# Ledger of designs, part 1: VH-VL binders against Probable low-salt glycan biosynthesis epimerase Agl13 (agl13)

Every score and structure here is a prediction.

Target 1, 156 residues: Probable low-salt glycan biosynthesis epimerase Agl13 (agl13), of Haloferax volcanii (d4gu69)
Amino acid sequence: MPNIHDVEVRDLQVNADQRGHLVEVFRSDWDEYEIDPEMSYYSMTYPGVVRAWHRHLEGQIDHFVCPKGRITVGIYDDREDSPTQGELDTFVIGEHNQQVIRIPGDCWHGFKAIGDEPSLLINYPTNLYDYEDPDEERIPYDDDRIPYDWNAEIHG
Positions, changes and structure headers below are counted from each chain's first letter, unless a header gives other numbers; antibody chains are not in Kabat numbers.
F, E and O stand for the ipSAE by ESMFold2-Fast, ESMFold2 and OpenDDE, each averaged over both directions (binder to target, target to binder). V2 = 0.75 x the mean of E and O + 0.25 x the DockQ between their complexes.
Where letters were taken out, [cut] stands.
The coordinates of atoms that the task and the answers printed are left out; those that the model quotes come from them. Centres of patches stay.

## First folded at step 6 (VH-VL; framework fv_bebtelovimab)

Design G0 (from E5 with heavy chain K66T)
Fold by ESMFold2-Fast, scan of step 6:
Structure G0 (fold): chain C 156 residues (1-156), chain A 121 residues (1-121), chain B 109 residues (1-109)
Amino acid sequence: as target 1 above (156 residues)
Amino acid sequence: QITLKESGPTLVKPTQTLTLTCTFSGFSLSTSGVGVGWLRQPPGKALEWLALIYWDDDKRYSPSLTSRLTISKDTSKNQVVLKMTNIDPVDTATYYCAHRGYGTKGVFDYWGQGTLVTVSS
Amino acid sequence: QSALTQPASVSGSPGQSITISCTATSSDVGGYNYVSWYQQHPGKAPKLMIFKVSDRPSGISNRFSGSKSGNTASLTISGLQAEDEADYYCSSYTSRSTVFGGGTKLTVL
């Protein structure tokens, strides 16, 4: 269970056979989607690269899926009126662990590609990207207001 | 090189508002990730953090002093101002301003020389 | 009382090693791995010696080292020199505030 209010995780069903696999990543009849996505896009990120920290202030919800490679997703709750203010959630998802991470956009969020291959992230946000007035606040990935170290070593 | 210097009154009467100015050089408070904080140290006692302002005008205050403190910046003048209301003799301290860089998290890496403020009637 | 507890004093002789502890009464140490140490000579502003538990800023002697075990962070000074005599403060970052320990006076005898 996530620590942050309104962060949700859905396990995805991997349907595999001798030809490969198929994974449904979104269905409009899934119960956790009170607000449906308006678009989708993907990014490829090389190992060791961090894309953080982002925040949306106009109600956007992001959904992160990693169908290829492996990423660590980081989410930090710095919302003034949140019951979980100050909480951090991290998730490791990818081919080995197929999940959708539902991210309230007004939480700081981002991800790091880990492993030894490029990672493919699909995001399907609830709001259309407006190139003339983007709803995106950014701070540096190593900003001191978020107590998370993307470069911490992980051992057994 | 980063330098900071505090200025303001050295003697303040109880119930007044204390206003302190930090003037700095060697960095800009328009630079992403940078902040400036205020700290104090009563004579012979420990350091206490008071307030912090970031390049994006985000402000943080000591929980015990939040209602008494206002921090603001003037990026064009390279200045950060701290106001403390309803001053009391227990607020007698050396007041410091300090640079906060990103990547060091919770760290003040360059400090002003400090200014002693005595609260007395 | 401070959220971080330090001994009031510690002493050593030139050439010896000493360790100053910093223990979290509110579990601030350990949770975020963001412990720093400051040195303060009489009448001077504090100087950053260690950050992120064990990292040294440029120009700080390798005689100064930091570590953490459980809820206690430690500053170790090896090869004590007369100029090391000062007050030392630990600090920890929380999500919304910065807290300082009560300070430790190091006397070099």
Scores: ipSAE 0.407, ipTM 0.786, lowest interface PAE 3.0, mean pLDDT 88

Design a1 (from G1 with light chain Y32S)
Fold by ESMFold2-Fast, scan of step 6:
Structure a1 (fold): chain C 156 residues (1-156), chain A 121 residues (1-121), chain B 109 residues (1-109)
Amino acid sequence: as target 1 above (156 residues)
Amino acid sequence: QITLKESGPTLVKPTQTLTLTCTFSGFSLSTSGVGVGWLRQPPGKALEWLALIYWDDDKRYSPSLTSRLTISKDTSKNQVVLKMTNIDPVDTATYYCAHRGYGTKGVFDYWGQGTLVTVSS
Amino acid sequence: QSALTQPASVSGSPGQSITISCTGTSSDVGGSNYVSWYQQHPGKAPKLMIFKVSDRPSGISNRFSGSKSGNTASLTISGLQAEDEADYYCSSYTSRSTVFGGGTKLTVL
């Protein structure tokens, strides 16, 4: 269960047989896609690489799916008047934990490819990317204002 | 070599506004990821964080003092100014300004020498 | 009251080891690894000794070490020396806020 207001997670059904598997990743009738995506794109990210922190101020909602590899998704709520201002959510998703993560774009968000192979992230944003005037704020991945360490040692 | 130095009045009267200036060298507050904060320490008491200002003019305040505090910067002068309204004898403290490091989240890694402000009639 | 709880005082003799505790909640000390420790000699500004629970800035002796278990962080000083006599403050960073402990006076007997 997410801590941040309007962050939602859906478990995806992996339908496997002797030929491989099939996973539905977007359906317009799912609650997490209340506002329909206007585009989709994918990125391939090598292990250890972080893509953070991003924020959109014109109402964009992102939907992250990781069908191959493994990523840690980080979301930080710095929104004015949010009931969960100051909360942080992290999710590990990928080939062996198939989920869609709904991200309010006005929360800071990003991800890190983990594991030992490249990770494929597909995003279904609700707003069309404007190459002339992109709706994207960025701060450094290690910015002081977000209390999250992408490079923390793993123990246990 | 990062250095910071506080300046301002050493004696103020109750109900007045306290204005303190931090002058620094060895870094720029236009550099992405850096900040400057203000802290205080009443005689014989614990440290208390008051306010922080970042390179992009984002401002953070202690929740209990938000209505009384204003922090601002003048990047060209290498200065950060703190104003505290409606001063009271309980605000008597040594006030420090300190550098917030980019690579060391959550710490004040270099501090000014501090300036004692006494609130008395 | 201070947000983080420390003992008011601790004492030791030269060559001994002492530990100072810092107890918070799951949203500060327990929720992150952004715990720091400051040393303050009388009349002087605080000096950063430990950050991120256990990391040392350049120039800080390895006699100073930090650790954390649950909601309690600890500063350990081994091989106590007279110059270690000072006040020690823990601090924790969370979203939008920095909180401090009440401070511990270390006396080297």
Scores: ipSAE 0.327, ipTM 0.754, lowest interface PAE 3.5, mean pLDDT 88

Design a2 (from G1 with light chain Y32K)
Fold by ESMFold2-Fast, scan of step 6:
Structure a2 (fold): chain C 156 residues (1-156), chain A 121 residues (1-121), chain B 109 residues (1-109)
Amino acid sequence: as target 1 above (156 residues)
Amino acid sequence: QITLKESGPTLVKPTQTLTLTCTFSGFSLSTSGVGVGWLRQPPGKALEWLALIYWDDDKRYSPSLTSRLTISKDTSKNQVVLKMTNIDPVDTATYYCAHRGYGTKGVFDYWGQGTLVTVSS
Amino acid sequence: QSALTQPASVSGSPGQSITISCTGTSSDVGGKNYVSWYQQHPGKAPKLMIFKVSDRPSGISNRFSGSKSGNTASLTISGLQAEDEADYYCSSYTSRSTVFGGGTKLTVL
């Protein structure tokens, strides 16, 4: 249950057998608005490393999938005209919780690799990356404008 | 090492614009993650946050005072300026500027000495 | 913009422990970990004592500790000393606003 307007979560089907598993992470016959990527890429991130905060101002939507390892995805809505301005969403996804997180690119977003092994993130954005003029704002992962602590100790 | 000092008029009349300058040393306001804020404290009353400016010129204002406040910076002079319009006797307070450090999340870790501004006719 | 509620005064004797409360809502205290505490001696600027609920800046005595339960944050001062006599302010951070409590005057008897 996302708090932020236009953040959506899709459960992925894990098809497992004695050889391993297979997960479809994108299909073109899924909803056009929900999933309409122009490219895909992946990153490998070591445990404890944070990649945040990113924002796109020209309409890009990101889709985060974590097929290996485990990540915490953070999303913060600082959009002036948003009904959910000021809201924060966090999601834990990974090998044992296979989901796609749809992220309106004009929200601040990022992730942290958690657990004890490297995490693989696949992103399939709706816009092509332009190396000469990237649509990417960045602020530091611990920027005071976003009320989220990536380094908080987890208990329970 | 980090020091800040407020300057400006100590006595202003109602309806005028108050201009205060913060001059600092020991850090640069071009350093990623750094900001400088303004706060005030009326005599015998609580602290109130007014405004904040970040290294990238992003500005934040107290919601109740947004229409009255303008914050600006001159990074080359190590100065941050606050302007408050339509001054009123209830604006009588000690005004502080303060450093916002990288990763401190909503805190002011070094403060100027403060400057008392009295508003009276 | 929610104000934070603190008791107006608290008192203790040298060597004792005291606790100052700071009560807000789930949006500024309970659901967030961005409570800070400032100490202010008469005629002086505030000094940061605690940030992010329980972290201490370098140089701050471990006699000062912070905690949170539900919508109430607490500053505890152990082994009270005469120099601890001051006003104490809690503060919370939200995305667009920094708010302060009304302040608590600590008297060391």
Scores: ipSAE 0.006, ipTM 0.597, lowest interface PAE 9.8, mean pLDDT 86

Design a3 (from G1 with light chain Y32G)
Fold by ESMFold2-Fast, scan of step 6:
Structure a3 (fold): chain C 156 residues (1-156), chain A 121 residues (1-121), chain B 109 residues (1-109)
Amino acid sequence: as target 1 above (156 residues)
Amino acid sequence: QITLKESGPTLVKPTQTLTLTCTFSGFSLSTSGVGVGWLRQPPGKALEWLALIYWDDDKRYSPSLTSRLTISKDTSKNQVVLKMTNIDPVDTATYYCAHRGYGTKGVFDYWGQGTLVTVSS
Amino acid sequence: QSALTQPASVSGSPGQSITISCTGTSSDVGGGNYVSWYQQHPGKAPKLMIFKVSDRPSGISNRFSGSKSGNTASLTISGLQAEDEADYYCSSYTSRSTVFGGGTKLTVL
């Protein structure tokens, strides 16, 4: 269970056979999709690259899916009056852990491609991107305000 | 290289507003990821963080003092100002300003010398 | 009340090793690798000795080392010298604030 209010995780069903696999990544009848996506886009990111931190202030909700490769998704709740203000969630998703992560856009969020191959992220935001006036705030990926280190060594 | 210095009154009366100025050199508060904070230490007591302002004008305040504190910056003058309202004798302390860099999260790596502020009638 | 708990005092003799503990909660000390330690001599500003639990700034002696287990961080000073006599404060980053311990007075006997 996520720590941050309104962050939701759905396990996705991978249906595989001799031809490949099929995964449903969005359905309007899923409980977490009270507000339906308005568009979809994808990005391809090389291993080791971080895309963070982003925030939307006009009500956008993002839905992250990683059908190929592997990413660490980071979400930080800095929202005024949030019951989980100050909480951090991290998720590892990809080919071997197929999930959709629902992200309140007014939380800081981002991801890092990990593993040995490029990662494909598909996003289903609830708001259309406006090229003339984008609803996007950015701070550096290593910004002091978010207690998360994208470059920490992983041991075990 | 990085240097900070506090200035302001050394004696303040109860109920007044305390205004302290931090003047710095060796860095710019227009640099992405940089901040300047204020801390205090009453005589013989522990350090207490008060407020922090970042390069993008984002402001953070101690939860217990947020209603009394205002932090602001003047990037062109290399100054950060702290105002504390409704001053009380318990606010007697040495006040420090300090640099906060993004490579050392949660850390004040360079400090001013401190200025003792005494609150009495 | 100080958010982080430190012993009020610790003592040792020259050449010995001492350890100072710093106990918090899962949202500060336990919530990541953002514990720092400051040294303060009487009448002076604090000086950063350790950050990110165990990293040293340039110019800080390797006699100073840090570690963390769960919600407790530790500062260890080996080969004690007279000039190490000072107050030591731990600090931890939370999501919206910086918290400090109550301080530990180190006496070098």
Scores: ipSAE 0.382, ipTM 0.764, lowest interface PAE 3.0, mean pLDDT 88

Design a4 (from G1 with light chain Y32H)
Fold by ESMFold2-Fast, scan of step 6:
Structure a4 (fold): chain C 156 residues (1-156), chain A 121 residues (1-121), chain B 109 residues (1-109)
Amino acid sequence: as target 1 above (156 residues)
Amino acid sequence: QITLKESGPTLVKPTQTLTLTCTFSGFSLSTSGVGVGWLRQPPGKALEWLALIYWDDDKRYSPSLTSRLTISKDTSKNQVVLKMTNIDPVDTATYYCAHRGYGTKGVFDYWGQGTLVTVSS
Amino acid sequence: QSALTQPASVSGSPGQSITISCTGTSSDVGGHNYVSWYQQHPGKAPKLMIFKVSDRPSGISNRFSGSKSGNTASLTISGLQAEDEADYYCSSYTSRSTVFGGGTKLTVL
């Protein structure tokens, strides 16, 4: 269960047969989300690479899906009026754990490709990207204000 | 070499506003990820964090002192200023400014020498 | 009072090991791996000795080590030397804030 208010996780159905699998990543008749996506895009990220930290201040909601590879998604609530201010959520999603993570854009968020192969992330945000005036605030991935270490060693 | 130095009055009267300036060298407060904080230590007592300002002008204050504190920066002068209103004898302390390092998350890795401020009528 | 609890004093003889504890809550010491330790000699500014629970800055002796279990962090100093006599403060990251322990006075006998 997510710690941060308005962070939601949806399990995705993997429809598999002897030819492979098919996964629906968004349907407009999913009514648990108030606002429909306006676009979708994907990125391919090499193992060990971090893309963080991002924030949107004009109401954008992001939805992260990882159909290939594996990523750790990080979300930090630094919103002044939030009941969960100061909370951190992390999720591991990928081929073997198919989920969509709904991210309120005014929370700091990002991800790291983990495992031994490149990871494919699909994002379907609720707002169109404006190349001339992007709604994207950035701070360094190792910023002091977020108590999360993307480079922490995992021990057995 | 990162260095910081505190300056300001060494004696202030109750109810006045205390203004302290931190002048630094060896880094820029326009560098992404960098911050400068203020801390104090009353004689014989523990360290207490007061305020922190980051390169992007984001400001953080001690919850118990928020209404009394203002932190600001002048990046071109390599200075950070702390103002504390309605000063009281219990505010007598050595005041430190310190660097908040990029990559050394959660720490103050370089400190000024400190300046003793005595509050007395 | 101080947000993090440390013993007021600890003592040891040269060559011995001592440990200083730092106890907080699940929202600070227990919630993150962002515990640091500072050494302060009389009349001097604090010096960073340990950060991120157990990492050492360049130039800090490997006689200093840090650890954490639950809500309690510990600083261990092995092979005690006279110059180690100082006050030691633990510190932890919290939501939007930094908190400190009350400090521990180390006496080298």
Scores: ipSAE 0.438, ipTM 0.802, lowest interface PAE 3.1, mean pLDDT 89

Design a5 (from G1 with light chain Y32N)
Fold by ESMFold2-Fast, scan of step 6:
Structure a5 (fold): chain C 156 residues (1-156), chain A 121 residues (1-121), chain B 109 residues (1-109)
Amino acid sequence: as target 1 above (156 residues)
Amino acid sequence: QITLKESGPTLVKPTQTLTLTCTFSGFSLSTSGVGVGWLRQPPGKALEWLALIYWDDDKRYSPSLTSRLTISKDTSKNQVVLKMTNIDPVDTATYYCAHRGYGTKGVFDYWGQGTLVTVSS
Amino acid sequence: QSALTQPASVSGSPGQSITISCTGTSSDVGGNNYVSWYQQHPGKAPKLMIFKVSDRPSGISNRFSGSKSGNTASLTISGLQAEDEADYYCSSYTSRSTVFGGGTKLTVL
């Protein structure tokens, strides 16, 4: 269960057979979505690369799915009126753990490609991208205000 | 080489507003990711963080002192100013300004020499 | 009371090792890897010795090392020298706040 208010995780069903697999990544009849997505895009990111930190201040909700490769998704709640202000959530998703991470866009968010293969991220945001006036705020991936280290080594 | 220096009154009366100025060199507060903070240390006691201002003018305050503190910057003068209202004898301390942003989060890597502020009537 | 708990004092002889503990909660020391240690000589400003639990700034001796287990961080000073005699403060970064320990006076015989 996520720590941050309005962050939601949906497990995806992997239907596999001798030909491969099929995964539904979005359905408009999924009841947890108050606002339907308006577009979908993907990015390909090489291992070790971080794409963070981003936020949207005009109501956009993002949905991250990683159908190929593996990523760590990071979300930080810096919202003034949030009951979970100061909370951090991280999720490891990918080909071997297929989930949708629903991200309130006014939380800082991003991801890192991990593993040894490129990672594909699909995002289906609730707002169309406006090339003339993008609703996207950025701070550096290593910005002091977010107590998260994308470069921490994992041991155990 | 990063240097910081605090200035302001050394003696303040109760109920007044304390204004301290940090003047720095060796870095710019227009550089993405950097900040300047204020800390204090009462004689013989622990360090206490007060406030922090970032390159993009975002401001953070100690939760217990938020209503009394105002931090501001003048990037062109290489200065950060802290104002503390309704000063009290318990606010007697050495006040430090410090650079934030030593390659990682949560550290003050370079400090001013400190200025002792005594609050008495 | 300080937010993080440190022993008031520790002592050691030249050439030996000492360890200073810093205990917090799962929301600070236990919640992330942003624990730092500062050295302060009498009448001087603090100096950063360790950050990110175990990293050293350029110019800091390998004799200083840091570690963390659960809610307790530790600073270890090996090969003690007279110049190491100082107050040591731990610090932890939480979401919007920076907290400090009460400080530990290290005495070198």
Scores: ipSAE 0.403, ipTM 0.782, lowest interface PAE 3.0, mean pLDDT 89

Design a6 (from G1 with light chain Y32T)
Fold by ESMFold2-Fast, scan of step 6:
Structure a6 (fold): chain C 156 residues (1-156), chain A 121 residues (1-121), chain B 109 residues (1-109)
Amino acid sequence: as target 1 above (156 residues)
Amino acid sequence: QITLKESGPTLVKPTQTLTLTCTFSGFSLSTSGVGVGWLRQPPGKALEWLALIYWDDDKRYSPSLTSRLTISKDTSKNQVVLKMTNIDPVDTATYYCAHRGYGTKGVFDYWGQGTLVTVSS
Amino acid sequence: QSALTQPASVSGSPGQSITISCTGTSSDVGGTNYVSWYQQHPGKAPKLMIFKVSDRPSGISNRFSGSKSGNTASLTISGLQAEDEADYYCSSYTSRSTVFGGGTKLTVL
């Protein structure tokens, strides 16, 4: 269970056979999605590359799925009125751990491609991207305010 | 080279507002990822963090002192100002300003010399 | 009271090694790799000696090393020298704040 209020995880069903596999990444009848997505997009990210930290202030909720490759998703709750202010959540998702991470957009969030191949991330946000007035705050991936090290070595 | 220097009154009376100014060189508070913090150390006691201001004007305060502290910056003058209201003798301490750098997360890597503020009578 | 627990004092002779502990919780020392150590000589500002548990800033002697196990971080000073006599403070970055230990006075005998 996530530490941060309103961060949710859904396990995805991988249906595999001799031809490959099929995974449903969004259904409008999924009960935990209080607000429906309004668009979807994808990005490809090379191993070792971090795309963080992002925040949305106009109510956008993001949904991260990694159908190919592997990513670490990071979420930090810096909301002043949040019961989980100061909490951090990290998730490893990808081809061999298929999940949707629901991210309240007013939490800082981002991801790092890990492993040895490029990672495909699909995002289906609840708000349309407004090219004239984008709802996106950015701070550096290694910003002092978030106590998370994207480059920490893992041993054991 | 990064340098910081604290200035302000060295003697303050109880109930007054203490205003301290940090003047710095060798970096800019318009640079992404940079911040300046204030810390204090009462005579013979431990260091205590008070406040921090970042390049994007985001402000952080010690939870125990939040209602008494205001931090602000003037990027064009290379200055950061700390105000502490309702000063008390227990606030007697050496006050430091310090640089929070890009790539040295969680760390104050360069410090001012400190200014002793005595709160009396 | 300090948020992080350090021994009040430690002592050693020139050429020996000493270790200073810094104990916190899973929300600070145990939860992140953002533990730092500062050296403070009488009447002077603190000087950064170690950051990110075990990294040294440029110009800091290899005699100073840091480590962490669980909720306890340690600063080890090898080959003690007279100029190492100072107060040492550990610090940890927590959620939205920076906390310090009570300080340890190192006496070089």
Scores: ipSAE 0.375, ipTM 0.773, lowest interface PAE 3.5, mean pLDDT 88

Design a8 (from G1 with light chain G31K Y32S)
Fold by ESMFold2-Fast, scan of step 6:
Structure a8 (fold): chain C 156 residues (1-156), chain A 121 residues (1-121), chain B 109 residues (1-109)
Amino acid sequence: as target 1 above (156 residues)
Amino acid sequence: QITLKESGPTLVKPTQTLTLTCTFSGFSLSTSGVGVGWLRQPPGKALEWLALIYWDDDKRYSPSLTSRLTISKDTSKNQVVLKMTNIDPVDTATYYCAHRGYGTKGVFDYWGQGTLVTVSS
Amino acid sequence: QSALTQPASVSGSPGQSITISCTGTSSDVGKSNYVSWYQQHPGKAPKLMIFKVSDRPSGISNRFSGSKSGNTASLTISGLQAEDEADYYCSSYTSRSTVFGGGTKLTVL
């Protein structure tokens, strides 16, 4: 269960056979799971690379999936009026844990490719990207204000 | 070779405003991820964080002192200024300014020598 | 008042190991990887000894080590030397605030 208000995680159904697999990410007839995207795009990120921290100020919601590779998604709630201000969520998603992460855009968010192969992230944002005036605030991935270390090693 | 030095009055009367200046070298407060903070230590007591300013002019204040503190920067002079209003004898302390680095989250890695401020009539 | 609890004093003899504890809550030390330790000699500014629970800055002796278990962080000094006699402060950062412990005076006997 996510800690941050309006962050949601949905498991994706992987339909696999000897040829590979098929995963449905969005359908307009899914009433309880409506991502309502205005566009989609993907990025390929090399292992070890961090893409953080980003924030949108004009109401954009992002929906992250990672169909190939493996990423850690980080989300930090610094919203002034949020009931979960100061909370952090992290999720590991990828080819072997296929989920959609719903991210309120006004939360700081980002991801790190942590597999041994490039990771493919697809985003389904609710707002169109405006090339002339992007709604995207950035701070460094290791910014002091967010209590998360992208470089921490985890041992069993 | 990051260096910081505090300056300001060493004796202040109750109810006055204390203004302290931190002058630094070896880094720029225009550099993304960098900040400068102010801390104090009353004689024989623990360290207390007061305020912090980041390269992007974002400011953070100790919750107990927020109404009394103003932090500002002048990047052209390599200075950070702290103002504390309505000074009281309990504010007698050594005041330090310190550097926050890009990769050293939550850490003050270089400190000024400190300046003792005595509050007395 | 100090937000983090440290013992007022600890003591040891040269060559021994000592440990200083720093106890907070689940909202600061317990959840944070941003625990730091500072050494302060009389009349001097604090010096960073440990950050991110267990990392050492360049130039800090490996005799100094840090750890954390639950809500308690610990600073361990091995091979104790006379010059280690100082006040030691822990600190925790949880995104919007920096809090310090009350300090521990280390006496080398």
Scores: ipSAE 0.012, ipTM 0.620, lowest interface PAE 8.6, mean pLDDT 86

Design b1 (from G0 with light chain Y32S)
Fold by ESMFold2-Fast, scan of step 6:
Structure b1 (fold): chain C 156 residues (1-156), chain A 121 residues (1-121), chain B 109 residues (1-109)
Amino acid sequence: as target 1 above (156 residues)
Amino acid sequence: QITLKESGPTLVKPTQTLTLTCTFSGFSLSTSGVGVGWLRQPPGKALEWLALIYWDDDKRYSPSLTSRLTISKDTSKNQVVLKMTNIDPVDTATYYCAHRGYGTKGVFDYWGQGTLVTVSS
Amino acid sequence: QSALTQPASVSGSPGQSITISCTATSSDVGGSNYVSWYQQHPGKAPKLMIFKVSDRPSGISNRFSGSKSGNTASLTISGLQAEDEADYYCSSYTSRSTVFGGGTKLTVL
C-alpha cells in the first residue's frame, strides 16, 4: 500500500487467450478516476533512461499505466501541510505487472525505464496540456531535495 | 575555484537577532542543482545543520530550529543570509556556510572558514 | 542525543589501518545510502572525504574508504599517516534533514 496521501494503485485485469491479451485501463466508474481525464498521451522510453522530476500546481492528477516494458515509478510528497510530507513511494509496473497508479500532480513524480526493452507509458491526466502556459515544474532527476537514487545498484 | 566566507557580529546579546552573511565565488546560485547551507559547531561539540537554500529559492530548515531561522539569497550579489531570532548563550558556536553539490545528495563539498559567534551578557 | 553514534576516540600507529564506525539509532537514518564523512583539523573547517557511502571526491587519497553494513557505516583509513590526526564526522541525509554524528577523535601515536 502507498505511503503518500492520495496516491492510489489499481491492479488491472489482463484477459489473455491464444490471440493475445486485452486490458481495460480507464473506466469513469473507477474510484481512481473520480475526476475524469481530459486527455491521454504516451511516451516510449529506452532502457536506463529517467524522466523525472515533474509536478503540477493547478490540480492536475496523473494516471500512469505501462502496457509494454517495465518502469519504476517514483513519487515524492513535498507538499506543504500534507499529512505524508517527506514520504516516498516507488512502484514497479509493466507488461508483467499491470497497474494504474494515481498520482496527485502536486507531488514530485517521474519514472525510469528498466529491463531490456523500451517501455511504453500512457498517461491519463485530468487537465488539458496548455502549450502556451504549461502547468509543469521540473527539477533535475538527481536533485538534492528528493532522497531517491534512480541509479542505485540492484541487490538481492 | 569555489570559495565561501562568513561575516557578521562576533558578540551578540541574549534575545537579539543574529544576522550572518555568506559571500561566495566560483559558482552561481542561478545554476540548476546548486544550494548553499548554514551549519554550526559549538566549542568542542558536534556539527549541526541549520538551513539550506537552493537555486530556485526553495528553503529547508532544521526541524528543531524552524521557528527561529530565516534564510534568503541575493543571486546578483553572490550572497546568502541567515537570521536567527531570540539568541541564547547555547547558540554560541562557530557558524559555517557551505556549498551544496558534487553530483550526489546530502553533501557539503566546500566550506567557508567559519565565524565564531559568542552570545554573552 | 545524535541519531548517528560514533566512538569518541580511536588511535593507531603510522602504517596501520583504523576503522571508525557510525551507527544509526533509527532505521530511517540507518537505511539511508547518502552517508558522507568529513575530516576536521583543529581550528579548521570540515573537509569532505567520502560521500554516498563509498565514493571519494577528486583529490582524496585512496587510503580513505567507506562501507556500510546494516545500520552501521564505516570509514577505514589504511597506511595511517601523522596528517590523518583529526576529528572525523559522519553525516546522513534523510527526507527532511541532514544529521551528523558526534565525531571521533583520531590520534596517531
Scores: ipSAE 0.392, ipTM 0.776, lowest interface PAE 3.1, mean pLDDT 88

